# VHH binders against Proteasome assembly chaperone 3 (psmG3): the designs that were tried, part 21

Target 1, 145 residues: Proteasome assembly chaperone 3 (psmG3), of Dictyostelium discoideum (Social amoeba) (q55g88)
Amino acid sequence: MNSLLIDSSNPSYDAMNNDNLKNSIEKNHPVKSKVLSKKINNVDTDIAISSFADAIFITISQNQKFNTWIRASKSDGILLDEPSYQIDTLLGNNQDVLFSIYARQLIENIGETSNKSLMLSISITDKSKDTFKQILSTIFENKVW
Key: E = the ipSAE of ESMFold2; O = the ipSAE of OpenDDE; V2 = 0.75 times the mean of E and O plus 0.25 times the DockQ between their complexes.

## First folded at step 18 (VHH; framework vhh_gefurulimab)

Design j2 (from g1 with E105S; at its last look DockQ between E and O 0.62; V2 from the best seeds 0.70)
Fold by ESMFold2, look of step 18:
Structure j2 (fold): chain B 145 residues (1-145), chain A 122 residues (1-122)
Amino acid sequence: as target 1 above (145 residues)
Amino acid sequence: EVQLVESGGGLVKPGGSLRLSCAASGFTFSNYDMAWFRQAPGKEREFVSYIYTGGTKTYADSVKGRFTISRDNAKNSLYLQMNSLRAEDTAVYYCATGWVYDYTSPDEYDYWGQGTLVTVSS
């Protein structure tokens, strides 16, 4: 026997004029998210992209064993001449240059149009350059910033 | 179809300046990094400069302080301002695009222009 407990109401019932509850929920939730699953060079690849007020969270996973966590942001200061970005590995293998290269590409794109930081959780099995390019293409075709 | 078209090359005396342009089409320019390379006759294509989508720039040691890379995402255009030109800067200059591990390696770039000739001669 299959038992799935569903507490949610039909969306049509949410159309009742309950502006106070709806406004409260929308104020406290992430504005946009996308979740993608696809094969890239025959490797199952899961990508999650979420936009919050101050940050973009991106998860890229080809393996469930271990993720490297990287934070990136525009550098502090009052330098008006040239953009600058800081990238720090917070947890995981800090000798894996590839993951920092992913983070660089992502924060440069995010920083073109916003001041949001990046929080990247990444685990890649296929480290080929073609997979790198396909993952970036997929993310940029599905931007939430 | 991705197209990159360089312009602005020509003949200039040593110590002079030139500004190269690269017009891009057929892709979302603001999502791609851009680079300049050059190739002198009988030589391998060599890295000149690279610019990320967010504006971070890098230069070959031989051109630092003399050349400035820039991009205008609204006009889908890449530029190279070349000052204090020397005879050794004589080459065909190419723009290129892609996401790369090693921006100095020409083999990693996805698309190339046809090039514009810069001649620095008395």
Scores: ipSAE 0.742, ipTM 0.892, lowest interface PAE 0.8, mean pLDDT 85
Fold by OpenDDE, look of step 18:
Structure j2 (fold): chain B 145 residues (1-145), chain A 122 residues (1-122)
Amino acid sequence: as target 1 above (145 residues)
Amino acid sequence: EVQLVESGGGLVKPGGSLRLSCAASGFTFSNYDMAWFRQAPGKEREFVSYIYTGGTKTYADSVKGRFTISRDNAKNSLYLQMNSLRAEDTAVYYCATGWVYDYTSPDEYDYWGQGTLVTVSS
């Protein structure tokens, strides 16, 4: 009875630090950053994007707050040939699936070319699909990874 | 202008294989998710497969284990490998792009190709 010890060790904070730092030693100071303020569907939207050695840090705010914090990471999936992505809400409302969708879109894009994790702070008042698309478009046009 | 152009469709016998291609232009291909849909005669357009920018893949239950979606960002191309084809796979296959909440919903996609016909018949 080979008890597959499902190592339930949540590839937590520790896995994020070790693997990303090994693969990308960024020696550049200051960190590459972009700060944007746009009106999206008549809502003032602030977006900040920064590239750290171990993670991409993104803030999205439509009310000058950062209510929900999400960590997303790329991991080696069970299947060796396909990447797996983990999305974890650290703070705020974890019941709003929309924020996870933001995180998923962002980390997938990051993960295509980088092993860096995503730290996302998001506080939006407009939860429309159009706003979603415009925000992502803005971020991807200004990506630092 | 955004363009999606499907190719690779044709006539194939049951149990056969086809590989569809979708050539994309007019946008940064690597920044967008891609999907395949199909529409059989007299039926509604239905979801086939979806691929994220990071490579995560999803499939309709009806095609799981038989179809494989892939992308080549260097070539701005989306592919659908179709194996073990069945008569019920007969349809016009469309590629689509967009950032979506529900990847199964056609309404969430922004751009569509003109489609390529796949006919599975003995």
Scores: ipSAE 0.722, ipTM 0.886, lowest interface PAE 0.6, mean pLDDT 90
ESMFold2 (binder alone), look of step 18: mean pLDDT 91; pTM 0.921

## First folded at step 19 (VHH; framework vhh_gefurulimab)

Design l1 (from k2 with S30N; at its last look DockQ between E and O 0.66; V2 from the best seeds 0.78)
Fold by OpenDDE, look of step 19:
Structure l1 (fold): chain B 145 residues (1-145), chain A 122 residues (1-122)
Amino acid sequence: as target 1 above (145 residues)
Amino acid sequence: EVQLVESGGGLVKPGGSLRLSCAASGFTFNNYDMAWFRQAPGKEREFVSYIYTGGSKTYADSVKGRFTISRDNAKNSLYLQMNSLRAEDTAVYYCATGWTYDYTEPDEYDYWGQGTLVTVSS
């Protein structure tokens, strides 16, 4: 009656070295950011531009508010080598076509060299064409992409 | 100083093709949208085509399917490939630059070239 002592050798739970999970701390690539305050057509205008891993954040404010939020991105499924862009108002006044125009100009330029999306916050009191041009000029002179 | 210089105009037969060029200088070309306009004798200047900095394009209905706008940022150049030309395409063609609310409105553009003449005649 040979009692086969099944030596229950406890499988040593090889402590999978959690060290590899720590190294994927994505080095917080220093967010490239620019903050500008400029008087445009006698209106104080604050512009902030920040580059993140997957998106460019831009805030435009003439009243220290952030009323409308827009997301824009380069669309997939580009036919015939022509880029397509999606613009979505997330918060605020979606009836003002002007803000979509801002978003379109910005995401087109971003998309020329980057696959990053745009997150735009815009609150302006001066809706003149001249203000529009000066704001875009200021942003494009201070690109972080 | 901002300069836009059009070239490539000339005489062509109906059904022919022509390629216009616009050489840009004096500004950061890749930051600005570009457009083509044309003005026929005795007519108002009319929109032909627009291209965003990212490459999106738009065309007047009269030239859709026949004309192609393109840009080369490395060369600071704008192009207009014109195919299947018609007598009604006869005009001075102008290059323009600027950010616009309405890209069809000439008054919204900041700078213009001197133009290049395209004549379509049998």
Scores: ipSAE 0.890, ipTM 0.950, lowest interface PAE 0.5, mean pLDDT 91
Fold by ESMFold2, look of step 19:
Structure l1 (fold): chain B 145 residues (1-145), chain A 122 residues (1-122)
Amino acid sequence: as target 1 above (145 residues)
Amino acid sequence: EVQLVESGGGLVKPGGSLRLSCAASGFTFNNYDMAWFRQAPGKEREFVSYIYTGGSKTYADSVKGRFTISRDNAKNSLYLQMNSLRAEDTAVYYCATGWTYDYTEPDEYDYWGQGTLVTVSS
């Protein structure tokens, strides 16, 4: 999938002015995404959020060359009435509890309205509580789920 | 303006029950975790229970099995069902909101209610 439609108000796209072509492109585009770049506590922070049929992919990066990859999902126990969530580090340092705390907050929010899983790619240099809160606020203001 | 308003406190005998409510306004309730804390006279504010946006829950050991936290995102409301009350549960109960590294630490929460008094006495 080599085409990404972030902003349908793009002048080039609007200049086409062909309703059938626009409808065909919009109907067939399988991924909704947002890409954000923001200074949080003076640290450049890049966030990408993409929705697929079965999963939400989120990347959070603050000047790291190597990201930790975490998968999270809602567990559907037959006998359990209350939600349960599974979080697994797939690649990177699984001893850093902070990244699991990020993943927990994200999957809990995703799971409130959907059954999609989370794939999280994360590298954080500013591990302060305030940056944590600002990153989550930014993501939740820009949901694609 | 963010506002948290507790209600449902009162006087109850040991072994009794109370249900606390917290009405929330001024923020997107379903994006935020919620918690109950309590403070007895002469003591520091202590953690009671926490609920994530997705419904996962945790409890202080002293209340586990007796208290149940719940939330209703459609009504912007948080609840605490308190059963089998004991004299040591006497305290002012507070509703709080925030995303936390350590949900037991009061300093990590951004907004607090004014509290509702629960008195458990013969």
Scores: ipSAE 0.751, ipTM 0.895, lowest interface PAE 0.8, mean pLDDT 85
ESMFold2 (binder alone), look of step 19: mean pLDDT 90; pTM 0.918

Design l2 (from k2 with D107E; at its last look DockQ between E and O 0.63; V2 from the best seeds 0.76)
Fold by ESMFold2, look of step 20:
Structure l2 (fold): chain B 145 residues (1-145), chain A 122 residues (1-122)
Amino acid sequence: as target 1 above (145 residues)
Amino acid sequence: EVQLVESGGGLVKPGGSLRLSCAASGFTFSNYDMAWFRQAPGKEREFVSYIYTGGSKTYADSVKGRFTISRDNAKNSLYLQMNSLRAEDTAVYYCATGWTYDYTEPEEYDYWGQGTLVTVSS
């Protein structure tokens, strides 16, 4: 369930005789979304990352049947130097601690430099710690915030 | 090359204060959670404090109210302010980095510093 995410892909055209067109396409196709497919510990993993005015949308899928939806945000109106983050499961199994741990890592990173909220759609078959670290590394290497 | 270098350890009297620093390099510091652990002679390495990239913090019960963890992402630095020091705080203090399911488990961390010795003695 990737219906809430805006995906984009770069044009694929590598003919050298069209350098002027290629430069024009690259200038007029800003990347505000990234879509990634890779195999992590032998499991096909799809990741989409999109930036909107007030939210970052991230989808992580190793199982295309059903995703858990989680919203996370920094607390508004608190001026103390101790930040607070809220994490709510909107749809799906709300007792799976792992998905909340993913959301926590993501919103803490987003919230370091912005007040944008996180909308996370997540479905993971391989719940090993190594897959967790590889997925986070992939997302942080491809941030749009 | 990932490198973590602790400093600020030393000899201090009970009730005194010290401030530890950990200088980080070779990775994007602002993307990683940071932690302090300590190891007293003859004991296993034990959790002291953890700080998320966004600044949320946790502490071991034994140090809560006396120690304060902080980070400066612009300086790639982690700090531990230790107040009201006791003899039982004597240990080598280590900084560590990683994303964890259980931040109290040393095996979940990917990189460690060499440690800085803190001795609390009259």
Scores: ipSAE 0.724, ipTM 0.887, lowest interface PAE 0.9, mean pLDDT 84
Fold by OpenDDE, look of step 19:
Structure l2 (fold): chain B 145 residues (1-145), chain A 122 residues (1-122)
Amino acid sequence: as target 1 above (145 residues)
Amino acid sequence: EVQLVESGGGLVKPGGSLRLSCAASGFTFSNYDMAWFRQAPGKEREFVSYIYTGGSKTYADSVKGRFTISRDNAKNSLYLQMNSLRAEDTAVYYCATGWTYDYTEPEEYDYWGQGTLVTVSS
């Protein structure tokens, strides 16, 4: 009557050192940000530029409004070494082509050196070409990418 | 001071090729879109090609498939490769810079070069 002592050796669940999960504290890379207030063609214009891990955030506001939100990104389907960009209006007036023009200019420049997407908030009262140029100039002189 | 200086123009036979260059100075080249225009004798200045800062390109229908615009930000230079040249391509070619609503409108550009003459003749 050979009593097979089934040695129930309890597999010591090696406590997988959860310590390695804690150290991926994504070093909150300090968000590089610039905030500017300028009078452009006699209109107070506030511009905020922030760099996040995967996106550049830009806010352009005249009269402290935030009416239109646009997302822009460099598309992956690059044929023939020509970049392609996607521009999507998320909120606000999608019929105003001007805001898409702003987004296109900005994402093209971002895309030259970065794979980050653009999140654009834009609310302008002056839709003149001169204002457009001055705003872009201001942003491009204060790049965070 | 902003300067744009075109070069590379000359006399070529029909079907020939030419490469134009535009040397830019006095501004941060990589921040600005660039364009080529041309003006034939007795005609209005017309749009040829546009390139965004990110490298996206646009062409006039008359030159599509024959001309290629490119830029080198490290050299502050804009280029126009012209292939399969035709007599109707004879013009002074200008480089221009600026951010535009409509890149086909010459009035929207801020700075222009002096131009370089391209003559296509048998």
Scores: ipSAE 0.888, ipTM 0.949, lowest interface PAE 0.5, mean pLDDT 91
ESMFold2, look of step 19: ipSAE 0.721; ipTM 0.887
ESMFold2 (binder alone), look of step 19: mean pLDDT 91; pTM 0.925
ESMFold2 (binder alone), look of step 20: mean pLDDT 91; pTM 0.922
OpenDDE, look of step 20: ipSAE 0.879; ipTM 0.946

Design l3 (from k2 with Y109F; at its last read DockQ between E and O 0.68; V2 from the best seeds 0.80)
Fold by ESMFold2, look of step 19:
Structure l3 (fold): chain B 145 residues (1-145), chain A 122 residues (1-122)
Amino acid sequence: as target 1 above (145 residues)
Amino acid sequence: EVQLVESGGGLVKPGGSLRLSCAASGFTFSNYDMAWFRQAPGKEREFVSYIYTGGSKTYADSVKGRFTISRDNAKNSLYLQMNSLRAEDTAVYYCATGWTYDYTEPDEFDYWGQGTLVTVSS
């Protein structure tokens, strides 16, 4: 989970206007986030979803010892009437196709309405199809895009 | 209640064209991938085409270049444009929805329509 305030908390600060500036900064918060902890098929599952100007950051963890990091983005495809997406494992095990399947589902949904990229941090111990579907359902019920 | 309703099937001559539609209700259509499958008499249900929520598409080798899948998320509708039809395309066509590990496997899809018959015959 991350929160980022882009604007300075004290631009053009004046003592008589300090309360108004702080209220304005809070109203213009630059990051929309959701953090969830729940049991899915009796496995503790932590999900964090954050929206930034150019990217959606998602963390899915059922095991906190090691996460795979994947970046996905919408391409500038040769055929402009056909969407295209790229998925790259940046760090971790690139032999587990499951994590790329998660990334594909997420970037396709993000790319329906935006050009934001995906940064996915993922660690799954229950690799059943039912857990996959429940995790995706949970994320899409709590979208920040 | 999730419902998928296919329409647009019928009788067509070889080389002809047909457009199938699938109307979806009871779920957030834009969050789900969609697929077409078909089943000829005496055969197993087989993959035809799949479309992700973001519009990426895949096709069975037997229909590539002849069939085009599309979706309209604002109308909760899935389509299959079938061109250059052959007798071997005769089947009941089904739309399906779900998130899958293997989009060619019917058992991975959560919901199915009732099907629409396409007959390609002289």
Scores: ipSAE 0.788, ipTM 0.906, lowest interface PAE 0.7, mean pLDDT 86
Fold by OpenDDE, last read:
Structure l3 (fold): chain B 145 residues (1-145), chain A 122 residues (1-122)
Amino acid sequence: as target 1 above (145 residues)
Amino acid sequence: EVQLVESGGGLVKPGGSLRLSCAASGFTFSNYDMAWFRQAPGKEREFVSYIYTGGSKTYADSVKGRFTISRDNAKNSLYLQMNSLRAEDTAVYYCATGWTYDYTEPDEFDYWGQGTLVTVSS
């Protein structure tokens, strides 16, 4: 009656030391930032642009308020061939489509060269197309990405 | 000075293909959205396709599945690949640039090319 002792030597799952994915995020301190103040169509407009590790932060303000906050991100589209962008209003007036238009323009441009998301704060009093174009022009002339 | 110069137009048979090009200069091409419009004889200028700076694309229903818009930022060029061409595609095709609230509205674009004629005829 030879009892075959099945040596259940549990293979030691060598914990692959995920230590190597410490890609030294070279903490570029200080965060690369640009702060601008410009009169656009006779309205004082403050713009701040900052490049964080995980996101580009942009503020657009014509009344020294944050008002509406939007997150935008580039997603790998279902169809591998075209990028998809998600735009979400996090806080503030989610009914104003104009802010989503701003966010779309910005995240599209960011997405050309970066996988970073966009955090946008926007508070504008002049909703004219001309103001829109001038604001975008100002931001794109002062890219931090 | 901003310039948009269309090329590639010509005569093609129904079912044929044509590729239009738009050469851009005088501005930072990669920062601007681009669009194609067309105007048939006796008709209003109509939206064909739009491409964002990040490469997102939109098409008019009439050209969807047949036309492909693309851009090459390194060459400051916009393209329109037109397949399965139809007689109703006969028009002058225009390249346009600008940031818009509504990309289907021609009046929202800042600059236009002179256009290139596409004729689809048997």
Scores: ipSAE 0.899, ipTM 0.955, lowest interface PAE 0.4, mean pLDDT 92
ESMFold2 (binder alone), look of step 19: mean pLDDT 90; pTM 0.916
OpenDDE, look of step 19: ipSAE 0.890; ipTM 0.950
ESMFold2, look of step 20: ipSAE 0.763; ipTM 0.892
ESMFold2 (binder alone), look of step 20: mean pLDDT 90; pTM 0.915
OpenDDE, look of step 20: ipSAE 0.880; ipTM 0.946
ESMFold2, fold request of step 21: ipSAE 0.778, 0.757, 0.716; ipTM 0.904, 0.897, 0.884
ESMFold2 (binder alone), fold request of step 21: mean pLDDT 90, 90, 90; pTM 0.912, 0.913, 0.916
OpenDDE, fold request of step 21: ipSAE 0.895, 0.896, 0.896; ipTM 0.954, 0.956, 0.955
ESMFold2, last read: ipSAE 0.730, 0.784, 0.750; ipTM 0.891, 0.907, 0.897
ESMFold2 (binder alone), last read: mean pLDDT 89, 90, 90; pTM 0.912, 0.914, 0.915
OpenDDE, last read: ipSAE 0.898, 0.892; ipTM 0.955, 0.955

Design l4 (from k2 with Y32W; at its last look DockQ between E and O 0.60; V2 from the best seeds 0.74)
Fold by OpenDDE, look of step 19:
Structure l4 (fold): chain B 145 residues (1-145), chain A 122 residues (1-122)
Amino acid sequence: as target 1 above (145 residues)
Amino acid sequence: EVQLVESGGGLVKPGGSLRLSCAASGFTFSNWDMAWFRQAPGKEREFVSYIYTGGSKTYADSVKGRFTISRDNAKNSLYLQMNSLRAEDTAVYYCATGWTYDYTEPDEYDYWGQGTLVTVSS
């Protein structure tokens, strides 16, 4: 009657070295940011530009508000080497075509050299073409991408 | 000072091809949208093509499928490849730059070249 002592060798739970999870703390690459205050056509205009890992954030404000939020991105499925862009109003007035024009200009420029998307907050009181040009000029002179 | 200098114009037969160039200087070319306009004798200046900084393109209906706009930021140059040319394409072609609400409106552009003449004749 040979009692087969089944040696229940406790499987040593190899403590999977959690050390590899700690190293994927994506080094918070310092967000490159620029903040500008400029008088444009006698209107105080605040512009903030920030670069994150996957997106460029831009805020444009002439009234210290953030009324309209737009997301823009370079679209996948580029046919014939022509880029395509998607522009979506997330919050605010989606009927104002002007804000989409701002977003289009900005995301096109971003898309030239970067795959980052655009998050745009815009609140302007002066909707003149001259103000539009000066704002874009200011932003493009202060690129963080 | 911003300068736009067109070149490549000339005499061509109907059905022929021509490539126009616009050399840009005095500004950061890659930050600006670019356009081609044309003006035929006795007519108003009309929109031909537009290219965004990111490379998106648009064309007038009259030139769609025949003309191709392109840009080379490294060379600060804008191009217009014109194929299947017609007599009605005869005009002075102008290079322009600016950010616009409506890219078809000449008055929205900030800077213009002197133009280059394209003549399509048998």
Scores: ipSAE 0.886, ipTM 0.949, lowest interface PAE 0.5, mean pLDDT 91
Fold by ESMFold2, look of step 19:
Structure l4 (fold): chain B 145 residues (1-145), chain A 122 residues (1-122)
Amino acid sequence: as target 1 above (145 residues)
Amino acid sequence: EVQLVESGGGLVKPGGSLRLSCAASGFTFSNWDMAWFRQAPGKEREFVSYIYTGGSKTYADSVKGRFTISRDNAKNSLYLQMNSLRAEDTAVYYCATGWTYDYTEPDEYDYWGQGTLVTVSS
């Protein structure tokens, strides 16, 4: 049952207010993906989260100019010892350590319950620690894994 | 309300072992990184160990090979196994939670326990 309990569409042209309300309602929908638009510290922030068989795709965008793409995955040791995680910037500015920190937090959470990899597309204009925490909280409240 | 409660501190002789526990409530424990810090009398809190939600671990150089951090997400609990204890390990030990840019900086953590005293003495 794909369209069981919620409606993400809104016909009013004050859609921003209704979109915030709809994001809360969409949490109950049985979906493989979620799309959210929120103001975080007064910055418009778009987040998309999608689950596939072998990967989680996450997009985080505050400026929509272009994104850094990062891949992360769980690498196990030779035995059933502690896991290791590998993080690689595939495209974009590799000088921004913050984006790798986002990727690390995400792949560690994904890897707790699965072996899925992460593909992260990220562009952040507000690099404050409070925005970092709010973005992570938003994603973890809306997991698809 | 977020609560972190440490336990398991006590008096132990040099070379001995002790296991600390931190019971967590009021938040989704499995989504948050956890850390141990310690504070000796008259000093600032210093980093001991950090564990990510996925189980990756980091230690201060002074405790590597002697201390082991672990977590049990089903029991909302964080642990620190301390072996080969030394007099300089005497401190109040605190658990903390937060997502951080620099896990060694205490100011980046959001919630703290009240601490449990570990005394290493003959």
Scores: ipSAE 0.699, ipTM 0.878, lowest interface PAE 1.1, mean pLDDT 84
ESMFold2 (binder alone), look of step 19: mean pLDDT 91; pTM 0.928

Design l5 (from k2 with T104E; at its last look DockQ between E and O 0.70; V2 from the best seeds 0.73)
Fold by OpenDDE, look of step 19:
Structure l5 (fold): chain B 145 residues (1-145), chain A 122 residues (1-122)
Amino acid sequence: as target 1 above (145 residues)
Amino acid sequence: EVQLVESGGGLVKPGGSLRLSCAASGFTFSNYDMAWFRQAPGKEREFVSYIYTGGSKTYADSVKGRFTISRDNAKNSLYLQMNSLRAEDTAVYYCATGWTYDYEEPDEYDYWGQGTLVTVSS
């Protein structure tokens, strides 16, 4: 009656060295940001530009408000040499075509050198063409992309 | 000082092709949209084509499918490839730059070239 002592060798739970969850804490690459205050056609205009991993954030304010929010991105699937862009109003007045024009100009320029999307907040009181040009000039002179 | 200098104009037969160039200087070319306009004798200046900084393009209906606008930011240059030219394409062609609400409106552009003459004749 040979009692086969089944040596229950406790499987040593090899502590999987959880060490290699090097959560690559994606080193919060210091957000490149620029903040500008400029008088444009006698209106105080605040512009903030920030670069994140996947998006450029731009705020334009002439009344210290953030009334309209727009997302813009370069569209995939377009023929070889003709980029397409998607512009979506997320919050605020979607009937004002002017804000879409701002978004289009900005995302086109971003898209030339970057695949990052645009998040735009815009609140302006002066809707003149001259103000439009000066705002864009200011932003493009202070690119973070 | 901002300068736009058109070149490449000339005499061409109907059905022929021509390529116009616009050399830009005095500003950061890659930051600005560009356009082509034309003015025929005795007519008003009319929109031909527009290109955004990102490369999106727009054409007048009269030239769509025949003309191609392009830009080379490294060379600070704008181009207009014109194919299947017609007598009605005879005009002085101008390059222009600026950000616009309406890219078809000449008055919204800030700077213009001197123009280059394109003559389409048998």
Scores: ipSAE 0.886, ipTM 0.949, lowest interface PAE 0.5, mean pLDDT 91
Fold by ESMFold2, look of step 19:
Formats: structure tokens, sequence, C-alpha cells
Structure l5 (fold): chain B 145 residues (1-145), chain A 122 residues (1-122)
């Protein structure tokens, strides 16, 4: 993307045709997105949800510096009446199965109505089941797919 | 208010078939995973089958190959097709909903139906 080549922290990017470039990119590649901040069980929780042409990007952050990155998608080889999903941890600790459970719930919901993949960036400090349910409820109330 | 209502139970001969339904209301059905459990007299609730919102399915070993779980998100309905029924399948069958870490554990589910009785007897 051309806007990804223009760093927002660069003074020349901020000074030259910035509004026109952003409008052009957004007009030609519309991105549905929602950004949410909530306190869930007294933990500040930031959620961003964006829909791109072939992927849903979701970030979930509870004030953690390092995020685990997970990709999930429908399998290329689909059996009749048996959907298949692949979940891969691309970066971060794969020992905590909770993040894969988040990814599974998200890709199953996305895959019910689309073939888009999921890119999940996740950092959770409150690993309780109640927080899990509240985060999923928040995301599903604000779907962009 | 979340409501789950099972139906389709009854008396059937061994080797026969029966189809259970669970009608759901009071929540966005397509966002929730669904499960079937059963409870025979004097026993604890036993996992039967689980289905994710996207259609992926899991079965208890005792019912694999004989039972098929399915869902229709447009009708807010969950189904269990039970084939090759055996006497040990006699139980009250319950549907349940929730997002869970361990789908075989009944205590992880938040909402349950009242059950429908299946009796397998000659």
Amino acid sequence: as target 1 above (145 residues)
Amino acid sequence: EVQLVESGGGLVKPGGSLRLSCAASGFTFSNYDMAWFRQAPGKEREFVSYIYTGGSKTYADSVKGRFTISRDNAKNSLYLQMNSLRAEDTAVYYCATGWTYDYEEPDEYDYWGQGTLVTVSS
C-alpha cells in the first residue's frame, strides 16, 4: 500500500499532500474498522477490528508490550459438510493455548459467512474465562464481517 | 433471556433413528457454539457432541459414526441425528451453549435446555 510507504511520524509525510493521499487510499480500498477501549474486569482493554479485501485484522491488547501474532484461515481442501480451519502462531509463545482458543472462535465466526482469513494480534493479562467471554461478546457486537 | 428448547425425543427400537432439535432464542445464535449432552438415570451429564459457529464438529467416542450434529443459523436451530441407536443411548438429551475452553466439561456452559427424553427399547 502507498500509505504504508509514507511514515506518519515523518515530518515530510505530515506536511505534503497527506489528506489527499489518505482520501485516495481510503476511497480506492475502503476499510471497515472499529476501535474500542473498555475496562473489562478492571483491566484496560483495547480492541481494533479491521476488514480488508481478503482478511480480517483484529488486535486485542491489555497493556502488554509484546503481542502474540496468529493467522487463521479456511483450508484450501474443503470436504463436503466439514469445514476446515488452520491456525498458526507466527510470532510469540505458542505454549498458552488460550490465544489459539480466541483465534479459533474468531475464525469460525468469520468463516461462517466469508472466506476471509484472520490476522490476530493478542496480548492478554487477565486470562479468566469471564474476560474471554466479555472480549468475544464485545468483538461480535462490533463485527465488520 | 436465553432460552433453549429441545424436542424430538421419544421411544425407538434398537437400531432405529431419531432426530433431535433445539430451538434457540434470546441471543445471537450464529455467534455461539452449541453442544449436546445426555444424562441417564443415576449418572452424571455426559458429553455427546459440539459444533462451532463455523460448522466444525466434535463427538464423544461412544457416538462417533452414529450421531451427526448440525446447525441452521438462519433458523436458530441445533440438531442431532441419531442413527443405529442402542439401549445405552437411553437418556435425557440437553442442548447447551457457550464459548468454552473444554467442551466436554458441563460446568463450562452457561445456558441449558430442559431436556428431551430418548428411550431405546424393544
Scores: ipSAE 0.592, ipTM 0.839, lowest interface PAE 1.5, mean pLDDT 84
ESMFold2 (binder alone), look of step 19: mean pLDDT 91; pTM 0.922

